# Ledger of designs, part 95: VH-VL binders against q9h9l3

Target 1, 176 residues: q9h9l3
Amino acid sequence: PRKMVAIDCEMVGTGPKGHVSSLARCSIVNYNGDVLYDEYILPPCHIVDYRTRWSGIRKQHMVNATPFKIARGQILKILTGKIVVGHAIHNDFKALQYFHPKSLTRDTSHIPPLNRKADCPENATMSLKHLTKKLLNRDIQVGKSGHSSVEDAQATMELYKLVEVEWEEHLARNPP

## First folded at step 3 (VH-VL)

Design U6 (framework fv_unasnemab)
Fold by ESMFold2-Fast, scan of step 3:
Structure U6 (fold): chain C 176 residues (1-176), chain A 121 residues (1-121), chain B 107 residues (1-107)
Amino acid sequence: as target 1 above (176 residues)
Amino acid sequence: EVQLVESGGGLVQPGRSLRLSCTASGFTFSNYAMDWVRQAPGKGLEWVAEIRSKPYNYATYYAESVKGRFTISRDDSKSIVYLQMNSLRTEDTALYYCTRDEYFGSYMDVWGKGTTVTVSS
Amino acid sequence: DIQMTQSPSSVSASVGDRVTITCRASQDIRNYLNWYQQKPGKAPKLLIYGASSLQSGVPSRFSGSGSGTDFTLTISSLQPEDFASYFCQQYNDYPYTFGGGTKVEME
């Protein structure tokens, strides 16, 4: 298939009162949903707030986690030159301290045709959980133990595939 | 273009109330903490309040000088942050800036031009 | 509250001069310090975040250093557009606090 991947990252709170979002897990899947990368990542700074309800990260995950600098290098090698799909993907790129070209970026939180298929306002920012339930009839991010970045990356790729032909044609006619 | 536009400033008597608004455009507002910073005429900068994003339960923080009198809030659907100012004092006279607090660092990378609040009788 | 003491309050300098501004925190703030520039009638502009990281679009003549309690902003070769006020700000704990500012003015 096309050289396209989907990414989802989990962040923990570092810095004052846990305000800084630091990368603590990254999952990348290919076009078919197969896992290309899934590692816990050790931030260079002390973790103040694990944000476990959302991140699913706990202290035990940090014991053998890959240091940020090494993980970043591995991740960027996978992303470089590919179309990268994500949901609210700006947050993931910031956690990676990485700029990905807009022409190769696909954000499922900002694709009007996808919202239209979900019977949502075209310019609204809808959650991944809502879009996945409406369009794929699947419940993700269930419970209070935190999100699975693998599950989220897979759902994100499947959502994009619903509008891929239409959206790629739109982007070819209206380059960002 | 990333932009913040403040409004709602004016002249008020001590003890009265004002509500400031700040409309954001050009970025995903809901991903960012938002702050208010003020500057009295000819003086330095004073941080006033912060409201965090949804993953942080919209937690709010205040400078001691305004605690109990000011309330920061936000409406993510409209991309607006508010500052409700009650029991105003003459020392609250300042230019009030709305700022975007960078998601991955606690630094204010985008500022509006400010709205002027004058408290006098 | 964390007190931020900035010095000097003003400095007179000429184009091409090396200008150094210092900021001292009343307690350890690690590297959680920002520097801002403010020109008359304008909003502040972020120059440096995290004590030493240069903000995108800011000229390389600006640099920040320090950790813990002692911090420095350096302008290696002052340009005409650099005559402005400069403020440090800690974000290690609430409330966020600013230094008193340093005005860099033409000699």
Scores: ipSAE 0.000, ipTM 0.480, lowest interface PAE 15.5, mean pLDDT 88

Design U6a (framework fv_unasnemab)
Fold by ESMFold2-Fast, scan of step 3:
Structure U6a (fold): chain C 176 residues (1-176), chain A 120 residues (1-120), chain B 107 residues (1-107)
Amino acid sequence: as target 1 above (176 residues)
Amino acid sequence: EVQLVESGGGLVQPGRSLRLSCTASGFTFSNYAMDWVRQAPGKGLEWVAEIRSKPYNYATYYAESVKGRFTISRDDSKSIVYLQMNSLRTEDTALYYCTRGWSEYYMDVWGKGTTVTVSS
Amino acid sequence: DIQMTQSPSSVSASVGDRVTITCRASQDIRNYLNWYQQKPGKAPKLLIYGASSLQSGVPSRFSGSGSGTDFTLTISSLQPEDFASYFCQQYNDYPYTFGGGTKVEME
């Protein structure tokens, strides 16, 4: 029985004209939705675009932010050896510059039973906001500016729990 | 018919206050974000402020030029959005438009505007 | 703040001409760009949202393209009612910002 956590990251724009996505916040919650990690993260490159409407990140959050190298080490210690749940999670792993084993990864944007439960096409990529409203009757991403990565991670874990038994049985019969 | 009607504009001296109102009709006002956009005489458009709907916790956003001086608010029971303008400057002289934000991505409905002139 | 640079500031054209207006963002705004038309003495009207989606009721001669930092509004065959000012606007981040406008005038 491996432990399970859910993750959600926020990115800001760095590099030429803010085109590169760099990690600027990471939230990790346990199976019950309790926060294990939630830090603003300072990218090693100059921030060109805070993407505040989407990320919720403002310049003030960077003042006490944890440097990327330190934050990455802390985050990877939490993720290693655990089942990690996320929504479009490969974007989060890319921002972390991290490879997590496919056998221990659960992506709620690519779980056919979850889409079926929401009355959506099984192979469509549905947004976290849409699935959470349809299946949990809860509005998320309604904060004052951008998304709350804690709220998103909690919603992601609750969505996975709706199909956990069915999906874990499927994966046991059909290992990736 | 979907309609936005602005009111409250006028001539005001620098340093004084003015409150603009925008009355909405023909749609479910509480579902939409509402914005103020202004246009100085013979100039282009400048976004001023936005207030989001209740699911977005009535979050408010402002252009840097007005931050700390202007306050956007709404009364969903009356279908009215307000712009309270304090410490007015001559640079605030403009036609002020009220706009509806659909899915908070674009402004699809605009009123005809109300004129604010800040002069001594 | 994200700066939106619009060009040209004015263009003289005749009915039937193809007109192109360019908008450049100082930062990557993905496809979060709208185009508006404004006639003298009137409020702006939404033409295109999300860089390329035509608003309901807008004639098909209007089209938008681009992503990232470079965007174009095209009028394939200019009609008499199209002589107006055009503005781009980004909604990728607050504050929302408009381009300086392009006036399409009769030659």
Scores: ipSAE 0.000, ipTM 0.526, lowest interface PAE 13.6, mean pLDDT 87

Design U6b (framework fv_unasnemab)
Fold by ESMFold2-Fast, scan of step 3:
Structure U6b (fold): chain C 176 residues (1-176), chain A 121 residues (1-121), chain B 107 residues (1-107)
Amino acid sequence: as target 1 above (176 residues)
Amino acid sequence: EVQLVESGGGLVQPGRSLRLSCTASGFTFSNYAMDWVRQAPGKGLEWVAEIRSKPYNYATYYAESVKGRFTISRDDSKSIVYLQMNSLRTEDTALYYCTTDLYDSSGFDYWGKGTTVTVSS
Amino acid sequence: DIQMTQSPSSVSASVGDRVTITCRASQDIRNYLNWYQQKPGKAPKLLIYGASSLQSGVPSRFSGSGSGTDFTLTISSLQPEDFASYFCQQYNDYPYTFGGGTKVEME
């Protein structure tokens, strides 16, 4: 059996008008929700918009942050060969400048059985906050001080575990 | 410990070329964008050019007044950023600063002392 | 290009005075505005970034406010070392542009 991890990243704005999303924090948890990685990451370009309301990143977090190139190497070493669970995970992979095999990727924003359990349209893209409230009766991403990527990664893993057996069987019969 | 040292300024005639250099030390140069800002004698500040780091494909940006005449480039192995100035005009006369944003994102928090360029006949 | 207009171009003030400098952008720049101080013969020094965030090591008498198109730099109680020129700068879009500057002079 392949090992499974969940990932959630926080991005800050770089480049003109802060339009580019650059990795500034990454959290990875194991199947049981234990933290395997959680580091603030220093983007290779200057940050023009911390997006603090969503990212939770502030200037002070960059003081001891791991440089992007080093952090990327550490993160990819953890992800390689594992089943990686995330929510709208294409954004995380884009920020990491990384392509993970589709056969080993699980995106909780695109799992029809999960939406069905939440009494939502099967083909709709539901937010992590909504699914977590509906299925786990837990409020995440509360307030205006930013999201916790650890909290989001843990919630994502728990959501996937609700449909894991059904979805893995589906993927075995219908390979991506 | 962070230092930016500009060089290459001087007196040059209109229509000629000059190359400015800025040597950086005390930080991981290759991770950061580098900028040139100039100031004409007794006047205000004018941003001239920026070059981004390798993950952004060394993207370059220029003020309209210098576009097509000036070229910004960098050598990460030597921690140097360059400004190649062609077809110089008298209005390019200024003190040229090298600057960057390291730990205080969104603003230019480190500046060199500048190098003087005088374009006159 | 985004044009930055500062006012006043100069102001005469005494130690202890409250000094206010304004900066207007020709279009919405959100909060992507910095303030710099420059003394004669010296390079500019970053005071405020992101319209209202105080740079480390800068005295608390300096503050920035505003968003969109109208911004203000305030010195709550002017000190002798504050007589200098001040510049705003937008980084919402390339090319980055500076205001014309405000010279704070001793009365």
Scores: ipSAE 0.000, ipTM 0.476, lowest interface PAE 15.0, mean pLDDT 87

Design U6c (framework fv_unasnemab)
Fold by ESMFold2-Fast, scan of step 3:
Structure U6c (fold): chain C 176 residues (1-176), chain A 121 residues (1-121), chain B 107 residues (1-107)
Amino acid sequence: as target 1 above (176 residues)
Amino acid sequence: EVQLVESGGGLVQPGRSLRLSCTASGFTFSNYAMDWVRQAPGKGLEWVAEIRSKPYNYATYYAESVKGRFTISRDDSKSIVYLQMNSLRTEDTALYYCTREVYSGDYFDYWGKGTTVTVSS
Amino acid sequence: DIQMTQSPSSVSASVGDRVTITCRASQDIRNYLNWYQQKPGKAPKLLIYGASSLQSGVPSRFSGSGSGTDFTLTISSLQPEDFASYFCQQYNDYPYTFGGGTKVEME
């Protein structure tokens, strides 16, 4: 079986009035939920809005953060050739300025069997928080300190594992 | 001066094909994602397709209503984005706009005037 | 797909009026929402990006607010050139989706 990891990124606002999303943290976990990578990342552009309520990122985290170019290289070495699981994962790949092959990408926001198990419309896009509560009976993204990308990556992997056998068989019969 | 000029629209019968072009000028075309957005007569806006720039491996995305029938592509050397429309349906009748998309903000800051596609029997 | 529900579908207003238009997303889209203005026979024009950022060259009477699922576009004092259709658009996830539009008509 091809190796599998789950990823979740946090973005801060750069550019005009802080509305450009720039990578500021990335967490990658393995199949069992062990952390393979978790670093704060310094964007190459001036940070206008830390988006702390959602990102959990504060100015203090940027002091010793890994520069974007270096972090990107480290992250891509981990992702290359692996099945990468994420939730609305195109946002993470966009922030990384990276293309990952569709055949090796698993997006838990777009897996019909997963929604079916959650009693949600098969083709609806459900939030990670909702699916995790419904299927794993866990509350994530709680409180006012922002989201934990480690927690989100771990939840994403566990959600995928609920449908892995069924979905991998589907993909083998219907390659993307 | 940023300009986007669409062409290639016309009257076609259901089941046939048509290719739209959008010629860009006044900016570094290769640095931007490009999108097609359509508007049926008297109706609202519907996003159709996106093609990203080279650093994003020219990744393409489509609305469900056009998946498998439409193909977006680009020629950075000529500053042109294309929309190849196959198996056209009467529901594809619309004014088709070419738009420039700004990254991460993902907003359409410039639009062309549009090219009209009419699919009828 | 993320459904964008826009309200009202039309509003009649006079010059100087305060006009509010709302947009609801079927799921959390953070602040990843844009507002566009479209005048009859013309292409849409970006007004606001990222829920609240005013595009360069757009008059300050336009403002956007909201996050998550509920968003509002406000025109504080309607001018003659503001009679137009307005559309919200989410960019949190593919496919990008637009609201149904709100037509602001002269009373």
Scores: ipSAE 0.000, ipTM 0.459, lowest interface PAE 17.4, mean pLDDT 87

Design U6d (framework fv_unasnemab)
Fold by ESMFold2-Fast, scan of step 3:
Structure U6d (fold): chain C 176 residues (1-176), chain A 121 residues (1-121), chain B 107 residues (1-107)
Amino acid sequence: as target 1 above (176 residues)
Amino acid sequence: EVQLVESGGGLVQPGRSLRLSCTASGFTFSNYAMDWVRQAPGKGLEWVAEIRSKPYNYATYYAESVKGRFTISRDDSKSIVYLQMNSLRTEDTALYYCTRSPWDYYYMDVWGKGTTVTVSS
Amino acid sequence: DIQMTQSPSSVSASVGDRVTITCRASQDIRNYLNWYQQKPGKAPKLLIYGASSLQSGVPSRFSGSGSGTDFTLTISSLQPEDFASYFCQQYNDYPYTFGGGTKVEME
């Protein structure tokens, strides 16, 4: 009976030659897909590579962005104690510098029944775009503007709902 | 409680080898880059080596003074980072600290108490 | 390698003083600079990362500023527990390099 949310973060490249992924946007939606949080976030380090093709982040978004430390506090208040759904969610938690309990984490990139429904090998890591097209008949991450983290979080929640009953039963029998 | 405990230091002759270990506890070790930083007696800090986390393919980096002689490695299943030191020189004499960097953010937020390496004849 | 020059090497100060420590990089490191505090016989402690971001649990009297090649650590009102050595460190490129340190001593 725990509340459930879905998260998607966008990262930009910081550090030497843009090798570090730093949080630059975070979107959180509730079970029904309503937006609970959506902010551009200013990394504490200089942005070397906006990765705009994927992140959708441009220099203009950083002008009034919420500083990382403030944004992190806001986000963690929303995530704490909830079941958090994401796709390759370890990347989001890494960008947030946050360790969410594994028992309350659901990663749609590592749910074998979800891959099975999409006619993909159970142990393969499929992209959010591919799973969403196959299972929801919806195109996400289209165009030249980069990804919408709101759209990605909404798609991720809908994907999880397709396997929620069977996966929660599996986790109850096989606790992480 | 988050902690790093170094071990393996000692007195060793020039040209010999020594392996340092650093055991981590109280956090998810596999999410962190791990570094070795040394401090010669009465001197400042010198960065020695870094090993990144699995998402960065365990990439390793070394200071020029130790390149080719030292090897950093890690065992995520045991939460241990190692520093294999070969062809030791008197200039390698120092207190060796193990550090962690959260999410590969390049700052070292937790340091062990260090293990002393003395290279002399 | 990027050389970090720290000044002064030592400073004598009294409780309540404003203390400033400077760090100069031999080339542009943007804001990729950390500050550490080290007390005698102890491991270093992170104070500031990314030139100006205060680490959690560090008192607000510590602040960092600067970008490019010139950086400053400021202690606005020195407390007894602040007598220590302070080191800057760049992470713009490997190898990471530290400044030579500044010892803040009781007068």
Scores: ipSAE 0.000, ipTM 0.515, lowest interface PAE 13.9, mean pLDDT 88

Design U6e (framework fv_unasnemab)
Fold by ESMFold2-Fast, scan of step 3:
Structure U6e (fold): chain C 176 residues (1-176), chain A 121 residues (1-121), chain B 107 residues (1-107)
Amino acid sequence: as target 1 above (176 residues)
Amino acid sequence: EVQLVESGGGLVQPGRSLRLSCTASGFTFSNYAMDWVRQAPGKGLEWVAEIRSKPYNYATYYAESVKGRFTISRDDSKSIVYLQMNSLRTEDTALYYCTRDIYESGYMDVWGKGTTVTVSS
Amino acid sequence: DIQMTQSPSSVSASVGDRVTITCRASQDIRNYLNWYQQKPGKAPKLLIYGASSLQSGVPSRFSGSGSGTDFTLTISSLQPEDFASYFCQQYNDYPYTFGGGTKVEME
């Protein structure tokens, strides 16, 4: 079977009024939660809003950050041909300017059995923080210094593992 | 099976034109930048041109030695990348490789066997 | 254009030897350097990307190091299949440029 990885990206605001989300950090972990990639990434455009409360990104992280073009190539080399797990993963793919096949994509914000286990409506979009607290009894994204994309990617993989057998069987019978 | 197959090489006289083709199979061609790299007989490698994928608006880049004479293009529906070579010179004589560049990263991870271009009178 | 200078142009070695090949860029290219292997009559094969990352399927006896302007490819214990030409290539800026190559040949 294909290898599975989990991804979480942090974005900063670029463009007019900081309304464009540009990739500024990416973390990728393997099935067991080991880090395969974790780099700060320099956007090609001027950063207007670091969004530090959520992203954890500060100006100092940009000094030795990998330029977007190079980081994108490194990341896509890891993702290509693998099952990629993420939470609201379309935002990550948009920031990467990348189209991953739907058949190899697993979005923990859109898995009905996962919501059911958390006693949430099956078709609701629940936050990663809420699902992790309910199902793993773990508090993530605590404090005011921003999120850890490594922590988020690890939590996302653990959440998927709770429904992996059931969901893979569903997808085999109902291809996306 | 990921493959690149070049064609269109041959013997041509100086000043004439030739078009090379490279047919890709076994991967999603439209997601990759594509490059041409040449090697003169007994010499080293020289990067010739790159065409990027759709998210980068099919941007093209050329080595100084071929600017204005060569044009790289692609047809994503057929999984083919082309190299149109005009005003050929004897120094363009080389084996021409088609290469896949992983998402414009500069890593040429897949190469074809090449097609030979000989420019001679 | 960024000039890439490789040395030596050729080296004679025996199986089991440690072989070191160097590559120098005319300006700072950070770690945006690849190494390729080419056997006679064959297309080049990517060995190392990003100065030090080993490509999948490439034996661990190959390693890359360096940053900025000075880079090294090392083969820790040369095997018969390693007699080939080796090329560095920068991707920090267009046009991409290759080093002149180093031929590793049997003594």
Scores: ipSAE 0.000, ipTM 0.485, lowest interface PAE 15.3, mean pLDDT 87

Design U6f (framework fv_unasnemab)
Fold by ESMFold2-Fast, scan of step 3:
Parts: structure tokens; C-alpha cells; sequence
Structure U6f (fold): chain C 176 residues (1-176), chain A 119 residues (1-119), chain B 107 residues (1-107)
């Protein structure tokens, strides 16, 4: 079977009034939660809003950060050909300016069996924080100093593992 | 809300030592790099040193003018950053500010502590 | 080390004037440049970060522009409270370095 990784990205605001989301950190973990990649990334456009409360990114993190073009190449080499798990993962792929095949993409914000296990409506989009608390009895994204993309990627992988057998069977019967 | 309070400045003779302290409150101190910036009387600003947070292994960086003489350190349990100044020179005479980059894109600065190295 | 050259060292201006201050880096610093205002006896205050982003609470008459090596701080329609010293600072690489400062004085 194909290898599986989980990804979580942090974005900063660029463009007019900081409304454009640009990649500024990416974390990738393997099936067991070990870190394969975790780098601060320098956007090609100037940073208007660090969004520090959410991203955890401060101006010093940009000192010696990997330029976007280089980081993107490194990240894509890890993702290509693998099953990639994320939460609202379309935002991460958009920030990476990358297309990943739907057949190899797993989005924990859109897996009905996962919501069912959490006693939530199957078609609702539940936050990563809520699902992690309900199903893993862990608090993530605690405090006001920003989210840890490593913590989020690890939680996302563990959540997927709870429904992996059921969901892979469903996808085999109902290919995207 | 956010406060940085510097202390430890004073009058010292060349070749002696001083230790400055900066006590932080109102933010999660352990998550942020801490810096020292100085200003000689009537002159401009000069960055002196930085110490990173625990995830960055408390990495330290220094201006060339102080390298080998000054040591920056921190105590996260007390929310204090220190600057140990050895082999002081008359050129080290300045107001020393403690600073950090805050959560909402604000730089936070204390009012400074004065160091006078007389000859 | 990256050298920051700031000009002019001082400028005399009247209320209502447009004031322009320039800052040049000896190397490409991208957009990693802050502008600070300092009044006598006070700590510096951040005006602009990332070369052109206005800090929250700072009046819109302040603006920053530039990228790479050449940067400008502009004060449109100078007000009485704007008579102060101004400093640029690069944070692209260690050691962080400041420009020499510009004193904006009453004419």
C-alpha cells in the first residue's frame, strides 16, 4: 500500500491589507507522528500581517527562512505519490500552489465516519481542535501564541488512523 | 498590559563587570526571543544581543562590538532576560533597552537602564 | 554585516510639509525593514514593519515603500507631534542593524 503522511501549514498575510494567505511554515509527519519536515518559509511577497496569534510566526522566524521556491520543491518531493492527510487540506495545497490527486488526498474535515465517532452531525465541518478533544481527549491549539503546525499535523494523522480501515474501504468502493 | 522593566545599570570603571536584568509581564515570555538594544548619549540605536526561545535551543547572537565580552541568558521560570557585561569599555556607556516583538506585531520596549563606564 | 545608510541626518520642516527619509542597505534585505520614531527621553516606537505595513494605531500620514536595498519613509502633512528622530532597522540577518537616524526639526 502507499505510504501516508500528514501535513499542516501556517500562513501569513500578504497583499492588500494582508488579505492574501502566503505559506510561512510547513510541517509534515509520517504515519507514526515522526517529523519529516518542519521549516519556516519566506514568502516571495512582503509580509503585511504575521497573524502571530494564529500562525505563531514572528519576524525573527523569517531570518534564514527557506525561500518559497526552494521550500516548495522540498515539500512536493515528500508529498508526491503518497497519501496526504490534512484538515481543510485545500487551504494548504492552495498556499503551496500545488495539485495533489483527489484519490491520494484525505481531508479529516470531510470524513463522515470521523464525525460519527465524535457524536457530531456526519455532514458538519468540525474543527481540528474539537475532533481531537472528542476523540483523542487532547487539547491542542492552546493559548494565544499561535498554533503549532507539528502538533496539528500529528493530531490530524492520529484522527485519520481512527477511521482508516473504514474510510479506505469506502474509497475503494466509491473512488473520487 | 505588556511590560518590560530593565534594572542593574550604574556607574562602573573600565575593565569591570555589570549584569543587567529585564523582567517581563503580560505575554508568554518563554515563546519569544528577547533582545538588548543600546543608545549612547545623543547617538543612535545599536542592537547588542538576542536569545531565542527553547524550541530554538536558546541560540544566542551578538553584535561584533560586544562578542566575547557580553553574554545574554534567560530564566523562563521568572520571565527574566539577563545581559552579563564583562571587560567594560568607555564605548559601552549607553542606555540599555530590553525589547521583544509582541504577539500582535507590536515591538515592546522598556524605558531602559543607564550604564556609565567612566575613565 | 549589513550596513544601513540613512539620509538625511537632519531635516528642517514646517507643519503641513511632506517629509521624505531614505534608507539604503548594503545588501538585499527583501522587505525585512522596520521604521521607528523616537521622541526625546522616550523609547523607540514602531511605525512601519515589513517595509510598507503601517503599525496599528499609527496615523495614515506615515507610509513606507521600497524593497531590496532602497527604502523610503514618507510623512505627508507633518504634524506638531511628528518632530522627532526616525530610524530604519533591517532584520533580514544577524546582526540586526539600524540606520544612523534622521532628526526632523522645526524650521
Amino acid sequence: as target 1 above (176 residues)
Amino acid sequence: EVQLVESGGGLVQPGRSLRLSCTASGFTFSNYAMDWVRQAPGKGLEWVAEIRSKPYNYATYYAESVKGRFTISRDDSKSIVYLQMNSLRTEDTALYYCTTYGEDLFDYWGKGTTVTVSS
Amino acid sequence: DIQMTQSPSSVSASVGDRVTITCRASQDIRNYLNWYQQKPGKAPKLLIYGASSLQSGVPSRFSGSGSGTDFTLTISSLQPEDFASYFCQQYNDYPYTFGGGTKVEME
Scores: ipSAE 0.005, ipTM 0.464, lowest interface PAE 15.6, mean pLDDT 86

Design U6g (framework fv_unasnemab)
Fold by ESMFold2-Fast, scan of step 3:
Structure U6g (fold): chain C 176 residues (1-176), chain A 120 residues (1-120), chain B 107 residues (1-107)
Amino acid sequence: as target 1 above (176 residues)
Amino acid sequence: EVQLVESGGGLVQPGRSLRLSCTASGFTFSNYAMDWVRQAPGKGLEWVAEIRSKPYNYATYYAESVKGRFTISRDDSKSIVYLQMNSLRTEDTALYYCTRLDSYGWFDPWGKGTTVTVSS
Amino acid sequence: DIQMTQSPSSVSASVGDRVTITCRASQDIRNYLNWYQQKPGKAPKLLIYGASSLQSGVPSRFSGSGSGTDFTLTISSLQPEDFASYFCQQYNDYPYTFGGGTKVEME
């Protein structure tokens, strides 16, 4: 069987008025929640807006941060051939400028059984914070200092585990 | 204000060891990766080694030509980075610069260098 | 390792001349390239980072361009203090590698 990892990325604003989202941190955890990768990443463009309220990124974190190209290579080596779990994971893959096969991708923002367990409409896109509170009775992304991508990746893996058996059976019967 | 001062260079015979030191001042040393870059007489620049800061687990990187012979280390309490050079070869003869890896991936500042001559 | 090929190895020029130095990477490094100036007996000084960004305090006659594998450093109107050696350096991957250098000398 293929190995499984969970990923969460933090983005900062680059480009005109800081409206372009650029990768600034990536955390990857294994099935048990152990950290496989956690690095601050230096975007190739000037950071206009750290988006600290959400990203948790400050100027100090960019000191000796891994350049985007180097970080991307390291991350892709970990992701390639594995089942990758994330929340709204298309944003992470976009920031990484990476295509991951749909058959190996699990997006906890689009798993109907997970929404069902949270008493939410099956086709709604629920936030990671909301699902984690409803299903794990845990508060993540608390305070004004931004999110922890390690915490988010760990929560994402735990959420997936709640529906793993059911969802893998569904995917086996209905391949993407 | 911001400065790097290298020391420990000298004349040594092939096969011997030498330890270089670089003392930093004027910035928060513990926040930065530190690098050694060398320049053989009349030649170009060659990157030798890097040691990253604590958030990056003090990760070390080496040029293939020195791997297994040189060890980079640091003492954040003293603001010193070291280069331990073992099994020295005549090809290691160079001016050795200590430099800081600035937050955005380039070398600034540089020390004035310390000369290592490996000769019989 | 990423090989950095710099050309020319030397160029003879006069004050007021436009000087162009080229650096070629053996593989795609995007814009992860710096340019340094080194005067005799002195440590290198950063001129340009990220292929095209001018370091503070560096005169505007210096400019960098390029991406991927082909890069240029241009001095639009050479001044007496610009007679020096110039080195490109990639930081896309370890090991960091430098070009062989270009010596800009008086004609």
Scores: ipSAE 0.000, ipTM 0.480, lowest interface PAE 15.8, mean pLDDT 88

